Miniprotein binders against q53ft3. Designs and how they scored, part 80

Target 1, 195 residues: q53ft3
Amino acid sequence: MFGCLVAGRLVQTAAQQVAEDKFVFDLPDYESINHVVVFMLGTIPFPEGMGGSVYFSYPDSNGMPVWQLLGFVTNGKPSAIFKISGLKSGEGSQHPFGAMNIVRTPSVAQIGISVELLDSMAQQTPVGNAAVSSVDSFTQFTQKMLDNFYNFASSFAVSQAQMTPSPSEMFIPANVVLKWYENFQRRLAQNPLFW

## First folded at step 9 (miniprotein)

Design tI10
Fold by ESMFold2-Fast, scan of step 9:
Structure tI10 (fold): chain B 195 residues (1-195), chain A 83 residues (1-83)
Amino acid sequence: as target 1 above (195 residues)
Amino acid sequence: SPIQEWFEFFMEFAERMFRKAEELYEKGDKEEALELFERAARYFEFAAKYAKLNNDPESYKEAIEYAEEAQKYAEEIQKELEK
């Protein structure tokens, strides 16, 4: 239903379901994470009048989970970028994961998604600067993601002579990826909002 | 599984819209009935997508048949309104 992306890590598309309307992604080694992207998979929308509330959880000094509301994903806004690098001493008291004891490891943070009515979501206030809305922050994040993608893809490049024809596999020439990367960087530098 | 739960959610939601559309049609509110039958068909199609992802051909067939029925009602009402 949902996907979770951290720069430099494999994308997660299989959330752990902890209730009929609640899903969780584990974020190991979370202190090295600055930004998290949460997005809906494909074109299948939420039912009319519903959306997803996105929460961040980390273990406090006593090992108990502290949940903070980061923001929302909806049919009109199916993806969101959140800055979590400053969220370590939150005091979230009102959250839908309240009575759920789902913390299992003290060194692992979590992203939680709660499917809720849009009217209920409108009554909630996200933590400060969690949502990335500034052009500068968005541009920096996008450039880092681009670099990570290109480096990852290039690490698996093989020459024509090393290729084994496979009817089920698709191959994209490395130079096409490079040209796309260079064009995207140039456009982003000229206008960060060209998207 | 989350896939199965989304299937059930879309099926239930579509069925509620379908029943409301039938009620509206009986009362003569044809434009509102048309809109809800079209919405019901779309949500039955969403349920079918989740059944397909879950490798459940029986549920897929059931959802598609409901979607086709809702679409058929919508087309009949559309023709009435265009006259």
Scores: ipSAE 0.000, ipTM 0.122, lowest interface PAE 13.9, mean pLDDT 70

Design tI11
Fold by ESMFold2-Fast, scan of step 9:
Structure tI11 (fold): chain B 195 residues (1-195), chain A 83 residues (1-83)
Amino acid sequence: as target 1 above (195 residues)
Amino acid sequence: SPIQEYFELFMELAERAFRKAEELYEKGDKEEALELFERAARYFEFAAKYAKLNNDPESYKEAIEYAEEAQKYAEEIQKELEK
């Protein structure tokens, strides 16, 4: 249902399911990561009143996970860019992953997605500096890259959306994500300003 | 496969919503129960779509039957609230 993208790495579209409503992506060598993009894929929207809370976790000095709330993805905002470079030394925030027995590998961080009621999500406060501002040049590039992705996929999404009960919702099939990634990588190598 | 994973995801979400709706109805929280039965029906409908794409007619039939059951509970509660 979800995808995770880090600049210069292969896009991930297969999250590990830890519970009925909880999904995790592994981020190896997380010290080199500044930004993470989380987005919805496929042709199915969240049901009315539901969305996804996005968390970031890294291992502390004892190998214990430290979870922090980054933000949210919803039907109205199905993608988000998060800056994680400033979060690796902070204390954990309140999180729904408290009972999870995940063996933490040194140098591997995780993105967690919890499917929750919007009313519950509205009462939560993401950590500071996780929300991405438009003034950062790399962030602007990443936002334009995401815009390029959604513009590219829109023609495919029309046909796919006709198969859902809510055809106005837009979600992107995994094969379209892979096609976009390959096309974007190839064109970026030829002309960094093509987008 | 991603199609099978989507089916399983929506069946689990639907079953969770359905059970919570039943609990709320028993407690007298009829408006909240109505909302969750409607959500359960929608989740079961999504599951049915993916069962169909996965060429799994038994799972499709199961999901549709549950969707119809959830919708029937929602309609009955709506009638109670209109009175």
Scores: ipSAE 0.000, ipTM 0.151, lowest interface PAE 14.4, mean pLDDT 70

Design tI2
Fold by ESMFold2-Fast, scan of step 9:
Structure tI2 (fold): chain B 195 residues (1-195), chain A 83 residues (1-83)
Amino acid sequence: as target 1 above (195 residues)
Amino acid sequence: SPIQEYFELFMEFAERMFRKAEELYEKGDKEEALELFERAARYFEFAAKYAKLNNDPESYKEAIEYAEEAQKYAEEIQKELEK
């Protein structure tokens, strides 16, 4: 359902399900990460009235997880860019992952996505300055990447006449996302500045 | 229950796509059949998620079994197209 992208790393499209409504992505070597992008694949939308709350977790000096709310993704805003470089020493926020006994290594952080009611999400306060507010080189790269993905994916999308209709939504097969990723990786290997 | 309604909705989506994929395969439209079998598998997996949220293990098992069947047909067609 979800994808997670870190500049210079392989895109992750297979989140680990840790509860009925909770998904995580592992981020090894998180000290080198400045930004993370969370996005929906578009193959399976959120049900009406629901969205995803996006959390970041890292191990503190004692190896204990510190969860922080970064923001949200919804059908109306299916991608978000977060700056995490300033959050690694912050205090934990209110989070639904308190009961998760997930074993992880000291150098691995996590992105967590909790599927929640939009009304519940509206009452939550993200950590300040997590959402990207200025256009920097990473934001420009991400926009170019998303433009490239959209153009590639749209060439393979099945029309509404050929599948069960959802008139307000676009559905993209998971295999098209993988094909796009392989093409994008090949282009980056040939010229890392092609963006 | 919204959760039960979503389970039923996505099961219906997946079943209709599965049936259309079978029809397309019989007519020789193998590439289109492949895409629809893959989509059917995705929707059955989504239905399984809602069965799990609804604490309905029988519906979960049913949806997963159909997802596996759709994926097997897709894999067989993929192999045919690679020959």
Scores: ipSAE 0.000, ipTM 0.086, lowest interface PAE 17.4, mean pLDDT 69

Design tI3
Fold by ESMFold2-Fast, scan of step 9:
Structure tI3 (fold): chain B 195 residues (1-195), chain A 83 residues (1-83)
Amino acid sequence: as target 1 above (195 residues)
Amino acid sequence: SPIQEWFELLMEFAERMFRKAEELYEKGDKEEALELFERAARYFEFAAKYAKLNNDPESYKEAIEYAEEAQKYAEEIQKELEK
């Protein structure tokens, strides 16, 4: 259903399902991550009236998960880019004795996607600093990420023509990726902050 | 397994859409019912693909039967709307 992309890393298209309506992507070495792109693969749309709430979780100084709502993906907005650099451990929400405790803080963060009713999602408020502050920087970064994703995904076009999707590696039809890319790029040009 | 969990999720989504489509059809919202039956059929078909990858012929058969039923209802409604 979903994919997760970090600049400079391999795209993930096989989320771990942890509940009927909940999916997780692991982000190892999360301290080096500034932005994450979450997107729908386009082969399985949400049912009418449903969407996905996107969360970010990192371990605090005691190794306990700290979940924060980043935003949403829907059939109408099937991809979103999130800035997570301001949400990491050490941004003022950390235990003051983290460096002195005996518990090792894992270096793995998670992106969580909760499939919910749109009405339920409308009542939730994303964290305030998930969006980038500079429109020009945001537009340039988003364009580069989109180009990277499109080039990567299109490399699977030949393989998909002959094979069925695998749970460990989901294939995206090339024409769907192209249409998604063109539509997203058009919307980005019209309003860089349409997210 | 993750494959089994994805199968169950897709079946749940498709069943919910199927039930909503039936409700809409009974209320006379035929165009919306058509769309949901078509979407339900697609989700059931995807569930069938996961069942096949999981080497689960019983689940595959179940998903395909539901997909065919949803498609049949969609085709009947489409014919009603084209008259």
Scores: ipSAE 0.000, ipTM 0.137, lowest interface PAE 12.8, mean pLDDT 69

Design tI4
Fold by ESMFold2-Fast, scan of step 9:
Structure tI4 (fold): chain B 195 residues (1-195), chain A 83 residues (1-83)
Amino acid sequence: as target 1 above (195 residues)
Amino acid sequence: SPIQEWFELFMEFAERMFRKAEELYEKGDKEEALELFERAARYFEFAAKLAKLNNDPESYKEAIEYAEEAQKYAEEIQKELEK
C-alpha cells in the first residue's frame, strides 16, 4: 500500500506488515539520512474516514526503539516529505507500536505507518518541524526520485559490467537504463514550473 | 524487480499530477492544469518505457493508455484557451 524513498537509495515498496493496520520500512545507516518520503502506491485508497500516521524510530543506547510521530498521509494528501535530521536524540512520543514484537538491528531505523481513523489522527501532535510543506511536496518528491533513479542506473551499470548474467536472471543493458534517465531529465527541464 | 518498483513509483507520481491537474481545471486555473496534464503524460510515457524494459506488455499498455488520456485533456484545454 505504501512506498518509502530516501535520496541515493533504492525505493522500497514492500513494507513489512506487522499487524492488520501497521506497516514498517527498515532504514539502514540512518545517520546519513536527512529526508524521507512516504507515499501511497497505485490506485488503492484508504477506506473512508481513515488515513495513515507516520512514525520514525531509532534504537537508543540500550537498543530500545524510540518512536516519534512525523505526520500523516491521507487520500487527499497521499505523499509527505519528512525531515528526520535532528530527530535522532530525545524521548519518544505516544505510539501504537508498543506491544508489537518488532526485531531490530543496531544502526537500523524504521518508518512505521499506522492506519487510523481521521478523527483520531486529528488529535495527535507531530514532533516540531518534521513535516515539509505540502506546497513543495511534488518538487521535492520528484527530485528525490530523480536522485534515486540516477543512483540505481549508475549502480546497475557497474554491476552489469562486472558480472555475468545468471540463467534465471533478466540481464538488461545498462546504457538502456541511462537513456531512460536522460529522457526523463530532458522532459523535466522543459517545464520550469515544476522546479 | 527494481525496474518494477520504479514503474510503480512513476505511475503513482504521474497519477498524482493528473489528479492535481483536474483540481486546477475545476478551480479555473486552466493554464496551470494544461501544463500539469502535459507533464503527467510525459511521466506516464516514461513509466511505459520502464515497463517495456521490464518486458511487461500489460503494464506498458496501461501506462500508454493513461499517457494518451492525459494528452487528450491537455489538447482539449488548449483548444478552450484558444477560443
Scores: ipSAE 0.014, ipTM 0.386, lowest interface PAE 6.5, mean pLDDT 71

Design tI5
Fold by ESMFold2-Fast, scan of step 9:
Structure tI5 (fold): chain B 195 residues (1-195), chain A 83 residues (1-83)
Amino acid sequence: as target 1 above (195 residues)
Amino acid sequence: SPIQEWFELFMEFAERMFRKAEELYEKGDKEEALELFERAARLFEFAAKYAKLNNDPESYKEAIEYAEEAQKYAEEIQKELEK
């Protein structure tokens, strides 16, 4: 249902489902990662009134996971870019991954996604330093462009029962959207003047 | 062709943004319309690059013409807002 992208690495689209409503991605060598992108694949929208809370977890000195809330993805905002550099010394947030709070391999972090009620999400506060800095205007523009594109593409999802396409519109396959996402990110990583 | 698929995808997305910008302009949301026309122009330019890579001069011409049209609308709105 979800994807996870790190600049210079292969996109991950096969999250490990650890519960009916909980998904995780492994991030090996996370100390070299500054930003992660989390997005919905668009084939399965959230049920009415629900969204996804996005968490970051890293192993402490004892190998115990420390979970922090980064932000949210919803049907209205199906992708987000998070800055994870600097979160390693932070305090753990309240999190729904209690049963998964086990000793893990050093240098492997995780992105966790918990499907939750929008009302519950509205009452939660993400860690302050996860937001992208305004000083990095290029990253901000890139995030806006990716969000706009993914929002547009997912609006054609076949699972929208009441959708009636007009003669001038076409359905966009989810795999093409994912391929564009990966290609766009690779171009940004290879050529800083791309955009 | 994957390159053809990328061209079609960028064109469709850009056309959607262009149409949304027109709607916003008609409603008087000129600042947002300007932003979307500028973004649509950039996306049409990306489509043109893929058409060029695919050795498709007709699609290239079409994408460039749309990019120029979007940029023209953006420039006119920018002038309106500066007054």
Scores: ipSAE 0.000, ipTM 0.125, lowest interface PAE 12.1, mean pLDDT 68

Design tI6
Fold by ESMFold2-Fast, scan of step 9:
Structure tI6 (fold): chain B 195 residues (1-195), chain A 83 residues (1-83)
Amino acid sequence: as target 1 above (195 residues)
Amino acid sequence: SPIQEWFELFMELAERMFRKAEELYEKGDKEEALELFERAARYFEFAAKYAKLNNDPESYKEAIEYAEEAQKYAEEIQKELEK
């Protein structure tokens, strides 16, 4: 029902169902993650009057989960972008996952989705620094990322006369893509809120 | 293929992290070396996922073996730092 996306990683579409109304995605190497996108797959809508509360969890020094409310997804707003980089040292919020035994390794965080009544969700307050504004903001971020990639890759382009490519294909050298990835990741780490 | 390119990119990135971690360890920057060996292991695991998608079991095995080696070095450094 849900999907989870982190830039530079394979999209996750197979959440672990830990209760009838609760779903979890694992986020390995969470210390390198600044933003997470949570979205509905569109195949199974929420029942009328219901939505999903989105939580972030990381292991404390004792291996116990610390859950924080990030925000919500609904049929009317089926995707949301969350900034998690500032939350890793924060205190936990009230959450519906407290009675669950979820085994995790150090350095693996989780995104939790709890299916709840919309009226109940309206009474909850997400952590103030997590939510990012809209699907439009995601579109703008994606466009900036694509523009950055295109401009960077183009700066290394060489004419086809200087290569021996297949007649029907244009080739982009792997090291050009690697340089873009390293440069963009470094810049994103320094300025994670340029969108 | 794009899948093959992603495999190669993650392998190269992980190898660079691994080599940098070795340099840091030799300089006595053990905490930084530990972090980079752990990161290298995860990036080798990313490469393994793309090898699997590309139906390339030899590349999958290679990436997993490198991930295990990086994780082994990380565990050894962690134990050293805990003494």
Scores: ipSAE 0.000, ipTM 0.087, lowest interface PAE 19.3, mean pLDDT 69

Design tI7
Fold by ESMFold2-Fast, scan of step 9:
Structure tI7 (fold): chain B 195 residues (1-195), chain A 83 residues (1-83)
Amino acid sequence: as target 1 above (195 residues)
Amino acid sequence: SPIQEWFELFMLFAERMFRKAEELYEKGDKEEALELFERAARYFEFAAKYAKLNNDPESYKEAIEYAEEAQKYAEEIQKELEK
């Protein structure tokens, strides 16, 4: 499973599955969004040799989707921060969604995740500067937010060692993620520097 | 459930790799076929793992049987390449 986070909005943890290997998150009012965080929930890791290619899509003037490759999430890098504020008028990149009948509202942008073999992903080139470096102050705060989330969620995680045949698995209830985000948003509203 | 969704995803990926491996083997691309049969076996094993977590013994059995079949093909190809 994946999550999608935009500052000031409810975290999304229930992607719409549009194909066996393809998932999307809707981004309404996307013109107000500067950054998007995509992350793995830690519940179900990719098998070795697999990862997720992350795409951004917005409707053009004719309502047709324009897909751009933002980057990747993998077991070794299970979260990524993307800057999308400059991408709404960009040219489309290589994308696996071209043959899909994706149900979407014409005025809503989407984050798409395509689960692919790492060998295939290595040959793809993300659009320009979508991935954000830690020099940016927003990236620093977002990284601290992710660290806070992982620490909070880990306190509720259950090792599968005693309960299931899979000792390496960990499960975090979706409700815990929602509770964390609501608490974090409230704290941020009261004091933007609490982290 | 997310566990059921990942089971279905891994089964489909494993089946696609298995079919592609068969095509490559028929074309004589034995090294590539071997790699894909090995990957298919691993993905079927992951599917079985999630079926077990979902307390679904029928799906577990199905995935394990496919994993064993893929491993069998990989072992036979490996023997061919060593000769």
Scores: ipSAE 0.000, ipTM 0.159, lowest interface PAE 14.4, mean pLDDT 69

Design tI8
Fold by ESMFold2-Fast, scan of step 9:
Structure tI8 (fold): chain B 195 residues (1-195), chain A 83 residues (1-83)
Amino acid sequence: as target 1 above (195 residues)
Amino acid sequence: SPIQEWFELFMEFAERMFRKAEELYEKGDKEEALELFERAARYFEWAAKYAKLNNDPESYKEAIEYAEEAQKYAEEIQKELEK
């Protein structure tokens, strides 16, 4: 019915049915996951008036699952990309001593799909900005990745006058990185699927 | 089961289209009958896919047989209209 994709991992297409209307995918080592894609398999649609609510669950400090609504998949929107990095407790916690008193929790999270009536789904509110618009999902995600890469690389740029003597190290001129970035953006704007 | 509910819903929808197509054909509304038989065949095929996913071979067989019958009527009407 459904598929779940995480970058760098095997695609999952066999959800576990945990209730009459509920299906789950296990996400081991979820701390390494920033984005997850959920999609409908094949060409078989939901019956008219039905869709799927997509949830993310991770273990809390007591090992109990905490379910959060990410968004929806429907016949009109059969796939969606979700950013989960902001929804789970991680090593990047802003609390300085967060890691000192962490209770042992399982490293397995879950994606849950609940088959529901569209009218019921309309009354629910997804958490924060986890969902990425299906219409613009790949373009927006790719653009943000490109921006992050460019900003990261540029943060190490130095003028020739500021360079330390390191004759064994390789250096790439900032102009080359900038030209690549600009060209890539132009290509993406012309055809988002070239990537 | 949502899968069983999808099967039943598509079967009911397809059966209603099939019956309406038969009525239209008897009245001489062949073009409309053709369209509905084609739609019925499509929805019976989707019902069959749900039956297969639900590991229900009897329901799969039933849906496929109805899909084939609807498609046969559509093809016969298509030929009549091409004359």
Scores: ipSAE 0.000, ipTM 0.107, lowest interface PAE 15.6, mean pLDDT 69

Design tI9
Fold by ESMFold2-Fast, scan of step 9:
Structure tI9 (fold): chain B 195 residues (1-195), chain A 83 residues (1-83)
Amino acid sequence: as target 1 above (195 residues)
Amino acid sequence: SPIQEWFELFMEFAERLFRKAEELYEKGDKEEALELFERAARYFEFAAKYAKLNNDPESYKEAIEYAEEAQKYAEEIQKELEK
C-alpha cells in the first residue's frame, strides 16, 4: 500500500506488515537521514473513514524503540514529507568524542504506518518540527531527491548481458528510471505540491 | 474488520493492473507492461498477507498464485527487452 523515499537511496515499496493494521519500513544507517517521504502507492484508497498515522522510531541506549508521531497520510493527502534529523538520539552527545570511542554498528530505525480511523487521528498531535510545510523547502528537497535517485539508480541500470550475479544487488532498466525522472520533473514544474 | 476490506481492495487493484499490463503488452508497449505486471505482483502479495492474517488459506493461495503469474510475465518481458 505504501512507499517510502529517502534522498540518495532507492525507493522502498515493500513494507513489512507487522500487525493487522501496522506496516514498517526499515531505515538502515538512519544517522545519515534528514528527510523521509511517505506516500500511498498508485490510486488504491484507504477503506472509507480510515487513514494512516506515520511514526518514526530509533533505538535508545538500551536498544528499546522510541516512537514519535510524525504526521498522517489520507486519501485526501496521500503523501507527506517529514524532517527527522532533529528527532534522532545522541544529538548534542554527552561527550565530544563519545561516538569515536564507542564501538557501534549502524542501528536500524523504522518508519511505521498505523491504519486508523480518521476520527481517532484527529485527536493526535504530531511532533511540531517534523512536517515540512515550506513550498520552497519542499521543492528544493524534491529536486535534490530526484537528481540523487536518477544518478544513483542509473549506476545499476545495465543490460542483462552485462549483469554479474550478486545476492544483494538489484538492477533497474535505464529507460524506466529515465521515464520516471522525466514524468516527475514535468509534474513538479507544473505544481510543486502535486506529490 | 478492515482486513477483509484491504484484501478485497488489493485484489481488485492488482487484477486491474494485470489486465492493463496484458493490454499494453498486446499493443507492443512492453516497458509499460513490465512496470504494471511488477506492480500487480506486489499488490497480489499484499492481498496474500491480509488473507493470511484473516486465516483464509484459500484466498491466500489464490493471491499467491496470481502474484507468481504476474511475476512470471514480468520476468519474460524483462528478458525480451534485451533481445
Scores: ipSAE 0.000, ipTM 0.100, lowest interface PAE 14.9, mean pLDDT 69

Design tP1
Fold by ESMFold2-Fast, scan of step 9:
Order: structure tokens, then C-alpha cells, then sequence
Structure tP1 (fold): chain B 195 residues (1-195), chain A 86 residues (1-86)
């Protein structure tokens, strides 16, 4: 379901399932890690009304995991970047992994993903400064907006052509909309600030 | 700089978004093999953009810029493959 990416390391796409609703990635030599990307593989969506709470854990001086909530991934926001370099000496937060209470290998941190109800996730507060900037969120929103526009326009064009042909109505060729969408996406990919 | 860092992070997120789109298209078309290379390149581009962001934050601008160029080339190649398969 999930993937985890760290700069300079091979991407992990096989999380260890530790409970029906809980998945974990091991991060060896975590003291050298500054950012972690958590993403959905795109193969299996969350069930309706569900999402994933993303936690970071490192072993304290006694080898006990210190869990901190970083943020969330959902079908609508399936990828997130977290800065963890400032969190390696923080205090633990409320977390659903308390049942484990397992002494961990020194220098191995973990990313935990807990599948939860969206309503429950909305009531949780991630640690400050972990999430990517609002500018990045705006870029992701813009991509979703473009996807929505293309899908809407395409659906509308088909509906008009088949359901209610009218000699007084003007129709925009679907190809023009598609060409604009493709050009805009390509430009965003090459330079996200071109617009 | 802060702006270079933010730009690299945005590019990393964008590459990951396209990787997800490629994965979804692979399933939709029941053709995971055809999308494998595009997906791999999008993810590699994301990793290199992320590494460039960390180098910008560290103040290593020259190395960061080299990785930005490498990531951009990989992202563009992935996009070309993805568009061809769409």
C-alpha cells in the first residue's frame, strides 16, 4: 500500500504489517536522515472514509520507541514530505502503537502508518514544523484542480454531445481542453513557478 | 537559499505525484510492465530533488544544482514515457 523514500537510499515499497491496520518501515542510521517522503503506491486506495496517520519513532536512551505524529496521507493527498531532523530529541505524542512497547535496535528509527477514520484523523494535531510548506500544498492543490477541470470538461462535452444536442449552443472541442491540460502539466513539471 | 530549498521540495512532491499517476494508470490499463520504467524514473527524480533540497539547506549550492539538473532530466524522460503510454 505504501512507500517510503529517503534521500540517498533505495526506496522502500514493502512495509511490514504489524497489525491489521498498522504498517511500519525501518529507517536504519536514522541520525543521518533529514527528510522522509511517505506515499501511497497507487495500487490500493484507502476504503471510503479512511486515511493514514503517519508517525515517526526513534529509540530513546532505554531503547523504548518515542512516537510522534508527523501528518497524514489520504486518497486525496497520497504523498507527503516530512522534515524529521528537528524531531530526534523531542517528546512522544499520543499514538496508536502503544500496544507494541518493544525495545528497538539502537540507531534504527521507524515510520508507522495507522489506518484510521478521516473524522478521527481530523481531531489529531501533528508535531509542528514537520509538514511541507503551504506553497507545496498549493502546488498539489493546483494539480488536483487541473485534474478536476479536465475530468469535468470531458464529462460535460460527452454529456452535451449525447444527451442534449442544441443548434443554439456552442461547443468547445475536447482536444483543445486536453492540449491545454497537457501543456500546463508539462510546464508545472519543468518549472512549478511558471504560473 | 530558502527559495531554492522550497523549489526543490516542490519538484520532489511533483515527481511523487506523477509516480502515483503512473501507478494508477498501470492498474487501470492492466499493464504494469509498460509503466514500470516511467514510475521508476519519477521516483528517482523525486529522490534527487529531495537530496538537492537538503544540499541547498546545507549551503552546498553547486552540488544541489547538479542534482537538480539530473533530476530534471529524469523527470522529463519519465514524463515523455508516461505521456506516450497515456
Amino acid sequence: as target 1 above (195 residues)
Amino acid sequence: SPESYKRAIRYALFAQKYAELAAREAIKNNDPESYEEALRLFRKAAELYLKAAELYEKGDKEEAEKLMEEARELFYEALRLYEKLK
Scores: ipSAE 0.202, ipTM 0.688, lowest interface PAE 4.6, mean pLDDT 76

